Miniprotein binders against F-BAR domain only protein 1 (FCHO1). Designs and how they scored, part 7

Target 1, 248 residues: F-BAR domain only protein 1 (FCHO1), of Homo sapiens (Human) (o14526r1to248)
Amino acid sequence: MSYFGEHFWGEKNHGFEVLYHSVKQGPISTKELADFIRERATIEETYSKAMAKLSKLASNGTPMGTFAPLWEVFRVSSDKLALCHLELTRKLQDLIKDVLRYGEEQLKTHKKCKEEVVSTLDAVQVLSGVSQLLPKSRENYLNRCMDQERLRRESTSQKEMDKAETKTKKAAESLRRSVEKYNSARADFEQKMLDSALRFQAMEETHLRHMKALLGSYAHSVEDTHVQIGQVHEEFKQNIENVSVEML

## First folded at step 4 (miniprotein)

Design p4 (from B0 with Q6L D13E R17E E20L E62L E66F R69L D73W)
Fold by ESMFold2-Fast, scan of step 4:
Structure p4 (fold): chain B 248 residues (1-248), chain A 80 residues (1-80)
Amino acid sequence: as target 1 above (248 residues)
Amino acid sequence: SPERILDLQRLIEELREILLQADEGDPRTLDEALEQVRDLLQLIREAAERTGNPEAIERALLALQFAILAVRWLRQRLEG
């Protein structure tokens, strides 16, 4: 289901359209990343809230005073885990803001790209028009040359030969102008097509670099939280060991 | 205290910004953040009580829960 432009220009124009399609998917992937991080932040927020409620359960522990120190250990650990996950929620919310800022800059770049694509498509249309005109102009010139040759063979009047020569000269000048228009349109088309292809490649590379950097920030935030959780766990183990079994 | 009519959504956003800007490495900024969070918690509670909107009350309660956890965390860092 090739469009007229794609079908007419074959593989080269098809490659251009494929590259432009890939570029247009960029803003969609940016939005999808923001949505993913938002859902991930909700998971962390839910965990934090659940741990805070669990801390309250530890606070309302058994009325047996002997076990009260162990319930306090659970309370402290639960509160610290809730805070670790709250901090990750905060960091992920900041990252969403960074993703959205990049999305806004990306839309500005895409608006400029769309204007350039319109210019390139205009050049395609101009070249298409001139390409159709050139064979007709060449055919007319060849027909006038053949008519002039036929008149020479038939030994026609000088007046008829002069008229045929004038028509051939006019056809030659028309063909020359058509060739010049074709060469200019082709040069403009080739230049704009090359510029667009290089722009699309640069935009794809820039987008991939930005996405990798944002994922790196995501990974770093998760790693920091894992380190803090590990510290909370070590503290939890130490606090258990510190509870005395000896009676006063 | 003078009675203030405050936009609950602005108070919640201000609280979020204070939490996001708290410098975990500087005890002075942590102490300042703790005081600001305490003041905003009271204002958020008062504003939520004045609203008849269940969704606004739910958002305020969520902000209060996070702020209480943040206050406990900041306090532990300062105390320990």
Scores: ipSAE 0.000, ipTM 0.082, lowest interface PAE 24.5, mean pLDDT 72

Design p5 (from B0 with Q6W R10L D13L E20Y R59E E66W R69E D73L)
Fold by ESMFold2-Fast, scan of step 4:
Structure p5 (fold): chain B 248 residues (1-248), chain A 80 residues (1-80)
Amino acid sequence: as target 1 above (248 residues)
Amino acid sequence: SPERIWDLQLLILELRRILYQADEGDPRTLDEALEQVRDLLQLIREAAERTGNPEAIEEALEALQWAIEAVRLLRQRLEG
């Protein structure tokens, strides 16, 4: 269900750092997607420019008897193919802008996340500190109780008994304070760990939904271009048939 | 620079696209096509002026001459 929550509770504090590292990879993957689309757009732009150059060969061709009208058909078809790939280049450039805009929004979300992570790590440190102090307070209290029991079994002055009782009461108060600090630190740690786990899960899910939507836009743009290319080719065939074979 | 030459080539392709669509009866109106052609002719002139390449300038001049003739023919259809 919550892989993040199970990891936090199963593996000390190391699990928290591993999950946070995963979340931090989100913006990196967004940048990598933008870079991929940019390179893909360059391929389309290169094709468009090459086809435009090829079109000039058709437009500058020397008239060759009855073939001259077909050079115009080649020119028109080549220009339209160049335009299909140019249109895809523009669509991909617009998509890059969308990816980068999302990346900027991620940075704002991640800045807030970093502040909350610091708070969670502070809670870990507080719990660690109190956890180290609590056994020492318990041991001191137990030692004072044993001392008081030994004095009870031996011939002891009332003044020595009163002094031992005072020390035991002070140790009891110190232990009570340490237990309260531990309980508070543990509750704060558990709540912050749970909140962090749920936040990391939500951030990863949101990121995956955004990335899927951006990839969907990429796929549709490419598909639309393939359809356009097919239409250009069909028009090319029809334009060939439309060239008159009768005397001009 | 090479980038200036490519930018000019892309503007010339846009000009050809608009004129082909107007001639073929695409959803764009003839008036809209003529307005876009006027805007593109200005951009092509500006791009050509920014380049120092004689081949690119000659290409721009050929595109401008072709566009002038295409616009003349389109206006003739409006009057006929």
Scores: ipSAE 0.000, ipTM 0.189, lowest interface PAE 20.7, mean pLDDT 74

Design q1 (from Q8 with W31F M58F)
Fold by ESMFold2-Fast, scan of step 4:
Formats: C-alpha cells, structure tokens, sequence
Structure q1 (fold): chain B 248 residues (1-248), chain A 103 residues (1-103)
C-alpha cells in the first residue's frame, strides 16, 4: 500500500497511477478468492463422495460373524464424516455467494471510480493544454515590451510608440487571461488528484477489511467442521468400546 | 507617478517574500507556492504596464517566469530545480528593491 503523502507529492502523477493500479487489482482478487473457495469446496465434495463410497464398502462387509458390529461402527462413522464434509461444501458454496455479492457491489463502486478518473484525466489534459500555451503568451508579452523599450530609446514617431503601447497592452491582457486559466486549471487538477488519491486509499482499506472478514468466515466454517469431525471421531472410539466381546 | 510605483513595487516585494518563505518552509507546499507565484505574476504584469515597461521591470518579469518554470520542473520530480528557483526568487526580490529605490 502506498502512503498517500509520499507517492502523491514525489513524482508527476506517479502516486496516482500506483494507487489506481492497486485499486484495479481489487475486483481481480475478489474473483480469485471466489475461485479458491470454489476449488476448496470441490475438494470437500470429492472427500464426501469418497467417504460415502467407503461407507458402502463397510456395509457390504461380512454379514455374519464376530466382526459384523465393527463394520457397522465403520459405516456409521464414514457416513457421519461424509456428512460433515458435505455440510462444509454447502457452507463454502454460501460463502462463494457472499464473495460474489461483494464483487457485484465492488464493480458498481469501481464504475463510479472510473467515471471520476475520466474527469481527473480530463483535468490533466486541460492543464497540459494551458501549460503549453502559457510560455508562448509570456514570450509574446516580453517581446512586445522589448519592442516598446527599443522604440522609446530611438525617439521614434508618436504613431509608432502609440502602436507599440497598444500591442503591449493587448499582450499583457492576453497573458493575464492565460495565467488566470492556468491557475484555475491547476487548482482543479490538484483538487481532483488529491480527491482521487484519498478515494483510492479508502477503497483499498475498505477492500482489505472486507477480504479479511470473508477469510474470517472461511476460517470459522472450517473450524466448525473440525470440531464436528472431532466429535464424530470421539463417538467412533466410544462405539468401538461398546461392542461386546461376550458371545450370546 | 512615483508614489504609485513605490506602492505597487512594495506589494510585489511582500508577495515575493511570502512565496520565498512558503517554499523554504515546506517543500510539500509546492502546489501552494505555484498558486501564489501565479497570482504574483498578474501583479507583476500590472506593475510593468504602470511603469512603462522599463528594462528593470523586464528583468524582474523574466526572472519570475524562469522561477515558475523551474518550480514546475521540480514538481515533475527534480527537487534540485527547487533550489535554483529559490535563488531566482531572491534575485527578483533584489531587483524589486532596486526598482523601489529608483522611484
């Protein structure tokens, strides 16, 4: 994350470009998070299906004899583990929906941001245009002043001096207008650049907070499932102990 | 009118002094310094017109324009240009004081 003051004040528009590039990565990271969770959900679903298949193998175990009650313990445990992982799959699918809803909201915010960036870039173009014209206006005014001073020293006709004075006055008025336009364009440019930088920083901070919250939900879902798996395993051990060794 | 010339020169001197202090005090205020310098340029143009575009007034305006260019370049990422601009502002102040004495 770029610190606003350091990047904005350091180089020509470099801070703006760096911050805007980071902002543009936001929706990409949101999509990548959804893709990651989707892959993780697929792993859980695959595990659930494999455990269900394993449960069928336990169900098809020797139907008579001393070992039959233990195959039942394996079947029950395998079914419960399959269910735990299937429930996690559903929780992750729900989380993907939350990520995608955030992504939709984020895209709307980014659309507004893009419109404002276009406005900021327009201000850059206006300032650039005025900046190109200002030196010409300054040079013209200085040249008119030089001409008037030269004529004054040469003691030229009153008509020529009056003409030179008029040209100098018109050049001065033109220069003043150019300077005013530059001041206005510069102020607008600076304000829009500052507003954009602050907005980009706020968007990045908000995005990071939102992504952390989504990861927290992911962690909580996984933790809940681990607790449930632990419970299933404890029941498995108890069920083994409960199988009687004494023959009826 | 010598009195009006002195008054106008004194106002430009104050603006240059304020600009120099702003730039020297805080390099991050380059935006503010450029805005103040542009306002000063308008006042300098008015001074030039009222003083009949004397050679000294010429020199003052050219020096101010060179300072504006260097400050603009410094903001584009060359901080050394800021020191050069400050020297030109100091020269413009000296020239304005010279103009005030001539009256």
Amino acid sequence: as target 1 above (248 residues)
Amino acid sequence: DPEKVRELAERIQKLLDEFKRAVDGDPKSIFDALRELAKLENEAIRLAQELGNDELVFKILETVYRAIRLISEARQGDPEKLDEALKLVEEAIRLVKELQKRG
Scores: ipSAE 0.000, ipTM 0.373, lowest interface PAE 12.2, mean pLDDT 77

Design q3 (from Q8 with W31L M58W Y65F)
Fold by ESMFold2-Fast, scan of step 4:
Structure q3 (fold): chain B 248 residues (1-248), chain A 103 residues (1-103)
Amino acid sequence: as target 1 above (248 residues)
Amino acid sequence: DPEKVRELAERIQKLLDEFKRAVDGDPKSILDALRELAKLENEAIRLAQELGNDELVWKILETVFRAIRLISEARQGDPEKLDEALKLVEEAIRLVKELQKRG
């Protein structure tokens, strides 16, 4: 019984630690997502600023001469592209705020989880302790029973027989209490392990849903920007076509 | 530069007036509004370059850009987007007024 309990205790402990380790990766991945988006936003901001600078170069083009209308076309297009990337930068910065806000909420949930983990580990220790003591209580009881039987077969005083009976009864009560403590500790351990597993599953599912939603927002922001860039380039081509010799 | 902020505010007001005319059923006003938005966009970019990385200037740029996007969608047969664009133009006016107070 004790050996069996120790085996299951060890396996359940290992499973619990593996699940808890997985849950701990959640906040790490949230921070890593924020870091990734932050670097991505910096790329967009850098591009926007470079395009704005390029627009100034078009603005410095010769105001007199046949190329003036074409410099204006380049200027307008460059400014609009700068703005498209600036808009994406802002959207990504807002998304970083959402990621960090979620991270703060996640840390609060994890703090409560840590407290419950301690409670579960305490139940493991109690079960382990009771499991190790049970065989000793059982052997003590059996030894008292054998001693009482031996004394019954020998010419022993009634006083010594009464003492042996009292010792056996006390050992029986001790064994009964040990069995009850084991059953209670096992039930508590099983319940806390189940509660922990359900909580870890809920936390992982919630985390995956949040991360998917955040990635969805990222994807939509990038997609919107690509559509806008396409519109800017279509306007650019049309503006070139609209420049005629009569405008020169 | 207070003069550039004043010019930006006046251009936004002109756009609001042109959008009101478009809502009254004048399709030519939409083209006028787009032309004025392009000028406003250029002016806002100049302000961003002169004032640096100002949070309020970034907000003005984003608001103007969103208005342009909604007008473009409205021209594709989605006239309900004009109401949303008008709201953004009004927000841009408020933000520009806030920038002027900083003087």
Scores: ipSAE 0.000, ipTM 0.099, lowest interface PAE 26.0, mean pLDDT 73

Design q4 (from Q8b with A38E E41L I68F)
Fold by ESMFold2-Fast, scan of step 4:
Structure q4 (fold): chain B 248 residues (1-248), chain A 103 residues (1-103)
Amino acid sequence: as target 1 above (248 residues)
Amino acid sequence: DPEKVRELAERIQKLLDEFKRAVDGDPKSIWDALRELEKLLNEVIRLAQELGNDELVMKILETVYRLFRLISELRQGDPEKLDEALKLVEEAIRLVKELQKRG
């Protein structure tokens, strides 16, 4: 989002806080994704175990009866279906490891981000401090100018006029130094605010890309399993058809 | 940033013209003009500080800061200070135009 930088402009810290809050939600969503996949994997594992038990029921069919070949068809298809869901369980467990590994890398980048945010906030405080000093320096300079102007109107000694001029020049130099400090603090503040905005935008975009990729892997694993389940079902239908009804 | 200096000079000139016209009006018009002038002078300070601290920039800042004092005194009801304020505003415009010529 190219307008992230625009949210930092102005004298208020509100835009910065809003964007930083959004960035901090990233690791939370990564953990939530891992939790979701973990629950999904548990469902698949439970299904697989249930199907294996069901397969055992088919295996206990009457072994010498005319129906025995059909019990074998049920057993084979049930075992293969259980295996499909067990394979999905393993794929999802591997995906959870990928999510958690991404989470670890994310925490490292967030730690660095937090350190840079502290630096940016320090720049805000420095600018605030210098901004308070500038009006005081200006007030002092103006007071010296007004004093000097008053003395010009009065028949004042040359020595007193020279003293007033010296005080005004010293106040002007003090004001110049305050302005220089303000300019430096302002430049540092603006650069760090812009850097922070760009970093937040990059982090959000990178996080979204990673999450999309992880969801893509999830979708692919589920799709592959559906394809395998379809193949098991087609084999099941063919195996039924192949059972002979001839008794002699 | 010659463009910023030019725009700022035009804004100062416009406000100076409005201020001069308000001088013969009622008190509210004069104080409204002075309030707008203060806002513009704050922008001059910000721009001057961003452009750096050379002799011309410092002169602009000194003139602006002296003008803030005079505006405060005018608000206390010292009408004889009005001519002095107008002269300082014209000096500020002259210095800003000098800065334009350098860029």
Scores: ipSAE 0.000, ipTM 0.134, lowest interface PAE 21.8, mean pLDDT 74

Design s1 (from F9 with R7W T35V E44I H46Y E76R)
Fold by ESMFold2-Fast, scan of step 4:
Structure s1 (fold): chain B 248 residues (1-248), chain A 80 residues (1-80)
Amino acid sequence: as target 1 above (248 residues)
Amino acid sequence: SKTLVIWIEGVSPEQAERIREIAERLAQENGWTVVFERHGDTLIIYVTGTSDEDLRRFIDEIIRIMEEEGIDYEVRWRES
């Protein structure tokens, strides 16, 4: 049936396309991660610059007198906070380089994947071609069989019957060869489809593992910065307590 | 002789191999011509026998296997 062949093509080809489209989204998500981290780094750099400016306000125009030591405590803590956020900016910029490096490696893997996809699509086309030719070989064989039976019923000469038998046998051998080509093309198609599916799954799993590792690095950098900020705050409180109120 | 086309749907690779082996054995034992064609889980068998009775025996055996395995099937006859 022609209908079955078309239905078979639609199901197999659609499934393959869906999986391949999912895989192609990988590099896009890698670039999106780099963009997200870049925006986050800009926030940290902006905070650092603002804190540095605030530190200058504590030192410029501050009147001499009783409060001078406390303004110095503010200046020192502001400078240290600026530095913490600047260090996070640098760590995030380094992480962006790691993300982009992974993206370059990913593109190489995708190039090889594309070559194998072309091979799989070629196998689909070969199978389609063989499937189209098979009905003609089948019709020839069936026609030879019908001719042989007609001659048998008409009580034709033995010589004519022998000729018809030879033609039928030759048609059967031709049909067998056509079926062998079809079976070979189908086996190749099935193997390449399976290989592609396994490759796509492996690529998606590898991508998720890499993305998780990169997010882990991001989380650790942020966590380390929060710890440093906490230390700066503790120093700030200690420095306030260390300002003497005794005037001798 | 007549050529029979048997169209079998919903067969696993293992079921298809069993059907093919039985069909080939029957064909060799009786001097029949058998050709096989596979599309996904569909198996198409072309068989040419020396008599209508031979083809019916062949069909009966294949049907028995299909019923045993719970397989759907369609049998078509060509003019002769």
Scores: ipSAE 0.000, ipTM 0.199, lowest interface PAE 18.1, mean pLDDT 77

Design s2 (from F9 with R7F E37R E44Y H46W E74I)
Fold by ESMFold2-Fast, scan of step 4:
Structure s2 (fold): chain B 248 residues (1-248), chain A 80 residues (1-80)
Amino acid sequence: as target 1 above (248 residues)
Amino acid sequence: SKTLVIFIEGVSPEQAERIREIAERLAQENGWTVTFRRHGDTLYIWVTGTSDEDLRRFIDEIIRIMEEEGIDYIVEWRES
């Protein structure tokens, strides 16, 4: 058995509201993921811009000095690092689009969920109402039975006895109707609670699966950038080694 | 060939489009290729050409336009 299904049956309305609250956090977490990725992209963009400025400093180095070839090596390396981080910025921007697209589909699913929740809450209200009326109906029937028995013992008029019998039969019909209405309302309530629990479970599992996939894309993009940075650094070391120290 | 990358900050959508049109015109006039990417208020321009002097002329022209419009910028140059 799923955790969601068990939780619904434990606490009636409270359990339902707790699970529904959890489901409603889904779109909030989607927005928070998009916001996180935007901040991360800004970090990468800031690094790229800073490296580009540093590259310009290297390109403005003393051109007639003995270090001119090394300034060129720094410039090339700085340019390549800036581009690696700029490419990650673009990948993260594309991922934000994916997150937002998922968010739009999530809103459609949540709209349908809200309609089902309204139906479930209506069933709760109907059951609550019938549950309050049933004891009253039962008490009325018992009181009518007692009154009829008392009148029989008091040797009252036939007219009064007929009247009491009619009231008792009417109360019995009302009680039977109340019991049938309660049974119907309870069955509807149980079915809608079960349907809601299964729906909430499916929505949470689907959301977690989507979030994991989006985080996986984020991780792959970051990892690709780390690999590229390593390649740039290796090229940087090779370029340093290739600068001749001989002046003759 | 060599590629220049320009980062232009604080650009409105209207300014970005104007800069794009000017850059495309300059590229066409000089036989260069140019590509664009906008993110937030930052415009990224890649210009590929055949000589350092020609590409430096492009960057100087863009800088002049940016300064006239009070726009911050960053410049990077990378060999293709």
Scores: ipSAE 0.000, ipTM 0.099, lowest interface PAE 25.2, mean pLDDT 76

Design s3 (from F9 with V5Y R7I T35R E44W H46I E76Y)
Fold by ESMFold2-Fast, scan of step 4:
Structure s3 (fold): chain B 248 residues (1-248), chain A 80 residues (1-80)
Amino acid sequence: as target 1 above (248 residues)
Amino acid sequence: SKTLYIIIEGVSPEQAERIREIAERLAQENGWTVRFERHGDTLWIIVTGTSDEDLRRFIDEIIRIMEEEGIDYEVYWRES
């Protein structure tokens, strides 16, 4: 295994590393959201069970007692509250499934992203290699030119001059190929860096949009439950008023 | 405390089970807490430890095993 950022250095490479690191945090935040909602669902389930137990305590009094009608009103309201919280538990469990499904799709996208990152890293290595070789190729060519000129001044044999000319021509061709390889590698590097930056930005924006939508669903479910609880309490007040005072 | 996420990609269900068995054994031997989640062909190993030293030891041991098996993986640190 390889830590991608470890093999990059320099301004443009550093920027790539920082952006890729941010993108890789996405799946972790999705996981953390699922964990948060799971804990929240447990709270709701615990409340529902406790309210159901409390409701049973209210219902075990003497049926013929003067306060029996009020205990029944209390029991009905308590049961309805327990149900509201149980329904929220179910809605949150469904939301967890949506979060996990998004997580699966996110991982598929990240797998494709990883393949492209490897391609970009390869382009960086190619450019680095060619960048190291280019100065050496240029130096060799200049040294061959100087050697050829020195031999010319020293009145060397025609055979030695022909040999030097051949070496200089070969060095010139080598330099030309090195320059061509450098230009191609630089263009490929620049294009892949730009493509990666745009992809990372798109992935971060898409992730933020999905997270906002999931949080919106969470907020909507909680709000609906609060509205329903309010209605249960209004009904509770009306049911109290409807009990005949002659039975109290 | 710190939570470590190890993401292993491109694993078959059989490879995922083998990795899980190895990680569970290592966690039990060292008194660490470990949880596993599978998403398609991706396995998440989630480790919670009391110290950075404990988590580092877990990483070192599991990485060695994953490399021996020729398995691709990524490691993330997250405060939680």
Scores: ipSAE 0.000, ipTM 0.207, lowest interface PAE 19.4, mean pLDDT 76

Design s4 (from F9 with V5F R7Y E9R T42Y E44V H46F E74T)
Fold by ESMFold2-Fast, scan of step 4:
Structure s4 (fold): chain B 248 residues (1-248), chain A 80 residues (1-80)
Amino acid sequence: as target 1 above (248 residues)
Amino acid sequence: SKTLFIYIRGVSPEQAERIREIAERLAQENGWTVTFERHGDYLVIFVTGTSDEDLRRFIDEIIRIMEEEGIDYTVEWRES
């Protein structure tokens, strides 16, 4: 996204805060993904356990010999379905570990980001401070110049004129230093704002790529399970057909 | 790496415990991660975070042990 770079320069400090707030939502979404997958895994585990219990009922089906092979087919199919969902549970638990691992790396990146944000905000305050002091320093210099000119016109003593000249020179030097501080503070502010904008954009893009990859892994695990369930169902149908109807 | 799922049917709880002890020993010796669960009539073994060659060796070793113990079993495995 080019959004972050342009947005910083078009707005006051509020723009910076809005973009930083968006970046801070990243780790929250990572935790929310982990929580979602954890609940999804619990659903799969619950299904697996329920099917395993159901399989035991098929084991004690009917005492009629002619029906025993069909109850065995039900039992085997039910057990295999339970195993399909158990496999998905384990795959999702592994994916949760991947999400949490990414979350830890993300927190380290965000810690560094926070330190740079503090530095950027410090630069904002420094610039604000020198920006307010600069007009006062300029006004003081102008007042010293006017005082010196007034004393010159009043034909005051040489001693008083020397004092006024000294005050004017000191005010001029103070103004020069204030201008240098302003120029330095502004350069630092501009550089840090640019660096922050580029970092925020990179962090958001990296986060979206990671989240997309993790969701891809989730989708693939679910798809693999659907394929396995389909295979279990086909085996179930074939096993039914293989039961002989000839009894004697 | 890949996750390997091994399903063993036809073993008693006592036989399942023996298989578990041996599989855990193999995992420790080779630095593998392995877990065990019982589901219905099946003993389920999960092996995660190993190379394909290590997983094949693990399967072969488990089968060898089952044969040596004289266990009449059905084994199925899947990789993902």
Scores: ipSAE 0.000, ipTM 0.452, lowest interface PAE 11.2, mean pLDDT 79

Design s5 (from F9 with V5W R7V T33Y H46V T48F D72R E74I)
Fold by ESMFold2-Fast, scan of step 4:
Parts: structure tokens; sequence; C-alpha cells
Structure s5 (fold): chain B 248 residues (1-248), chain A 80 residues (1-80)
């Protein structure tokens, strides 16, 4: 009897479900960011270990050879590069801890959100129920009115007229209660849908701001490491120049 | 075609007639068909439209008027 009413509110519920699905993807993206940074940290750790091996190769250079002072320059530079990349590994590991802490806070916020979602879905169910029952209450009232009018026209006994009037009054009261329940359920539904939409938008915006801040920290750590690598390279060039030709 | 069913309760005879005039005007302007039944202080309006867009415009207009008048209402969609 009321297909469009159910379909119309079903479309609003579908929109709510789409928005809520998007919000639920937030914790997944937080975990994926932690996994990405973990792999990036492994690259830096691998580079650091490789440079440490290269430093040992420089240390094993021929003793008493004319090239010995330059092997020392390579050793010092290789050790400093290993340390730069090890320091970045540590910074990225600390950032992973920050991402995971945010993930824990996010799960608590999502637990509260889930409780509020249940309340919103309950309001949808209440409105659907009232919408399905209201036409039956209305039809009953109209039928009682028609029966009472028919009996009036037939000049029926007072006893039968009194019974019809009582049935009509009971049907009118039932219809009035059904309309009041519908108006209340509709108002509650509309308010909860609006509140949920605004809440989901705020949650997505807050998540995006947090993710941007974490990415900013990642970018800053990488940039700092590039600056340090540049300084190590300048020291390397200067150390080469400082080796006396008379001692070669 | 789809039908829109509107039940309005607690209306005076004057309010019911005004709502009827507005609904009939909207129906005529858009080529819709509308029926009215009154039972005491309850007014029932059934609108037959050719498209969901037409019926949506009718809903939006009548809701605005009912809110302005402080009238309680229900709106349901019915398949014919």
Amino acid sequence: as target 1 above (248 residues)
Amino acid sequence: SKTLWIVIEGVSPEQAERIREIAERLAQENGWYVTFERHGDTLEIVVFGTSDEDLRRFIDEIIRIMEEEGIRYIVEWRES
C-alpha cells in the first residue's frame, strides 16, 4: 500500500549506509599507512646495514699502502651515511607508533559511532513500522464512519446506533494515536539522519586532517635526512682535499 | 502511474478548503489528477501523477504550506 514511502526512506537509508561504509574504511586506511611506513623503514635499515658493510671493506684496505688515508675518508663517510639512514629508520618506527596510537583512538570513536548508528537504524525501523500500520488504522476508521452513516439512514434501533458510535470513537482514537506516532517517528528519523550525516562528514574531515599531518611528519623526516646526507657529502669532499699530496 | 496519499488531521473547515484549493491549482498546473475526502477534522488527498519528479514537486509544495499553517500530516506513496 505504501511502496514509495518505504522506497523514499530506503533511499535516505541507502545514502546513510554509503556514508557509513566510507567512514568504516578510515581504520583500514590507518592500518595501510602503518604498513607502508614499515616497508619504507625496512628499505632504510637495509641501506644502513649495506653502508656499514662498505665501511668495513674500507677499514680492511691495504695497511701501509699509499692509498690508506683515502680509505679512512671512505670509512668515515660510509659510517656517517649508515648513521643517517639508521636515524631515519628510527624516526619512521616512531611515526609508526604515532599512526598506531591514532588507530587506537579511532577505534574508540568508531565504537561510539556504531552505538549511535544502531539508534538511527532503530528510528528507521520504527518509522517503517508506523508507516505500514497507519493505512490499516485509517481504513478501519473510514469503514466505521460509513457503517454508522448507513445505520443512521436505515433508521436502526438506538442500541445498534450506540454500538456503531462507540466503535467509530474507538477507531478515531486509534487513528489519532497512529498519526501522533507517525509524526513523532518521522521527526526523530529526520533529525537522526541529519545528525548522522553531519557526524560522518566531521569524522571523515577529522580523519583526512590526521592522515595529512602524519604524512607531513613522514615528509619532514625524509627531508631532514636528505639535508644530513648533503652535509655528509660536503664533509667527504673537504676530507679528500685535506689529504696532503706529500703524504700520498 | 504512481499515487501519493496525504492525510491531514486537526484541520478547520476553512483550512481544509484552502488546502484543497491549493492542491487543485497545483494539480491543474502540472496535469495531475487529485481527489479529496473529508471525515470530520481529517482531510484525505490522493494525487495521481505521471512521474516521480511531478509527485516530488507536489510533496515539497504541500509540505511547505502545511508547515506554514502548523498542521499535522502524513505522506505515503501508493502503487496503483
Scores: ipSAE 0.000, ipTM 0.112, lowest interface PAE 22.4, mean pLDDT 75

Design t1 (from T4 with F14Y L21M L32I F46W)
Fold by ESMFold2-Fast, scan of step 4:
Structure t1 (fold): chain B 248 residues (1-248), chain A 81 residues (1-81)
Amino acid sequence: as target 1 above (248 residues)
Amino acid sequence: SPDRIQALDRLIQYLREILEMAQRGDPRTLEIAIDEVNALIRLMEWAAERTGNEDAIRRAQEALDEAIRAVQELRDKLDSG
């Protein structure tokens, strides 16, 4: 049993600790992602509001002279840019809702995980306790056997031999019960360790897959917005060219 | 148990993925990556013993042998500079 602490508890249990640590970091990264996207959405909203105000200035431009059509071009372009950034803000806000919904799902899974970890640690304590009983039961049995052999060599009475035999049988039953308890505790511990490791692995794979998908949605939304902005700029250039110029 | 066999196969896949990442990764993080791979090796050895299926144990042993050799190569690379 002394062997257990040195060669199993210290070395082999390290894998459990490493995986469990990684699992515990999952919800933290989910919250951090939501916070990042929230800040990014604020930037887009600020830009949108500023462009809307700028568009209003263009709308108030001087209505006299040949320059009036160019103020209209600025107004249209500014309004479209404001809209592009407002749409991105809304897409990012929707993505935050997706991240938070996933976070709630994670918390439910983590509650089950925590219960399993507690259960596994309890199984460790039970195994440790039972492992202390086994050597004592074995020593008692050996002492009864030695007593019985000593009495045999001393040519003791049959009654004393019968008493020694009874004590040895009782010690054997006690040892058998201790072995059964140890085997049961070990099997339970080993099964819980395996089940926990497999669950930790599944949770990490699921988390990485979800985070990758959420980042993909973020990237797609940003890219779509950049494409739209480029299109607005091309329209702006074309609208300038379309303003008629009269020669003197 | 079929569930334990499937779970062990998933651990084998995860070990190979982490090992691949370690091999392609930054030398500055190599010590941490090696520790993670070694932790998984210990878990897989333990899990294989509990599976009780001859084919599953053989697949796990093959993956473990591959990982142990790869870890040694990564350590040799780290020691060389």
Scores: ipSAE 0.000, ipTM 0.130, lowest interface PAE 18.6, mean pLDDT 75

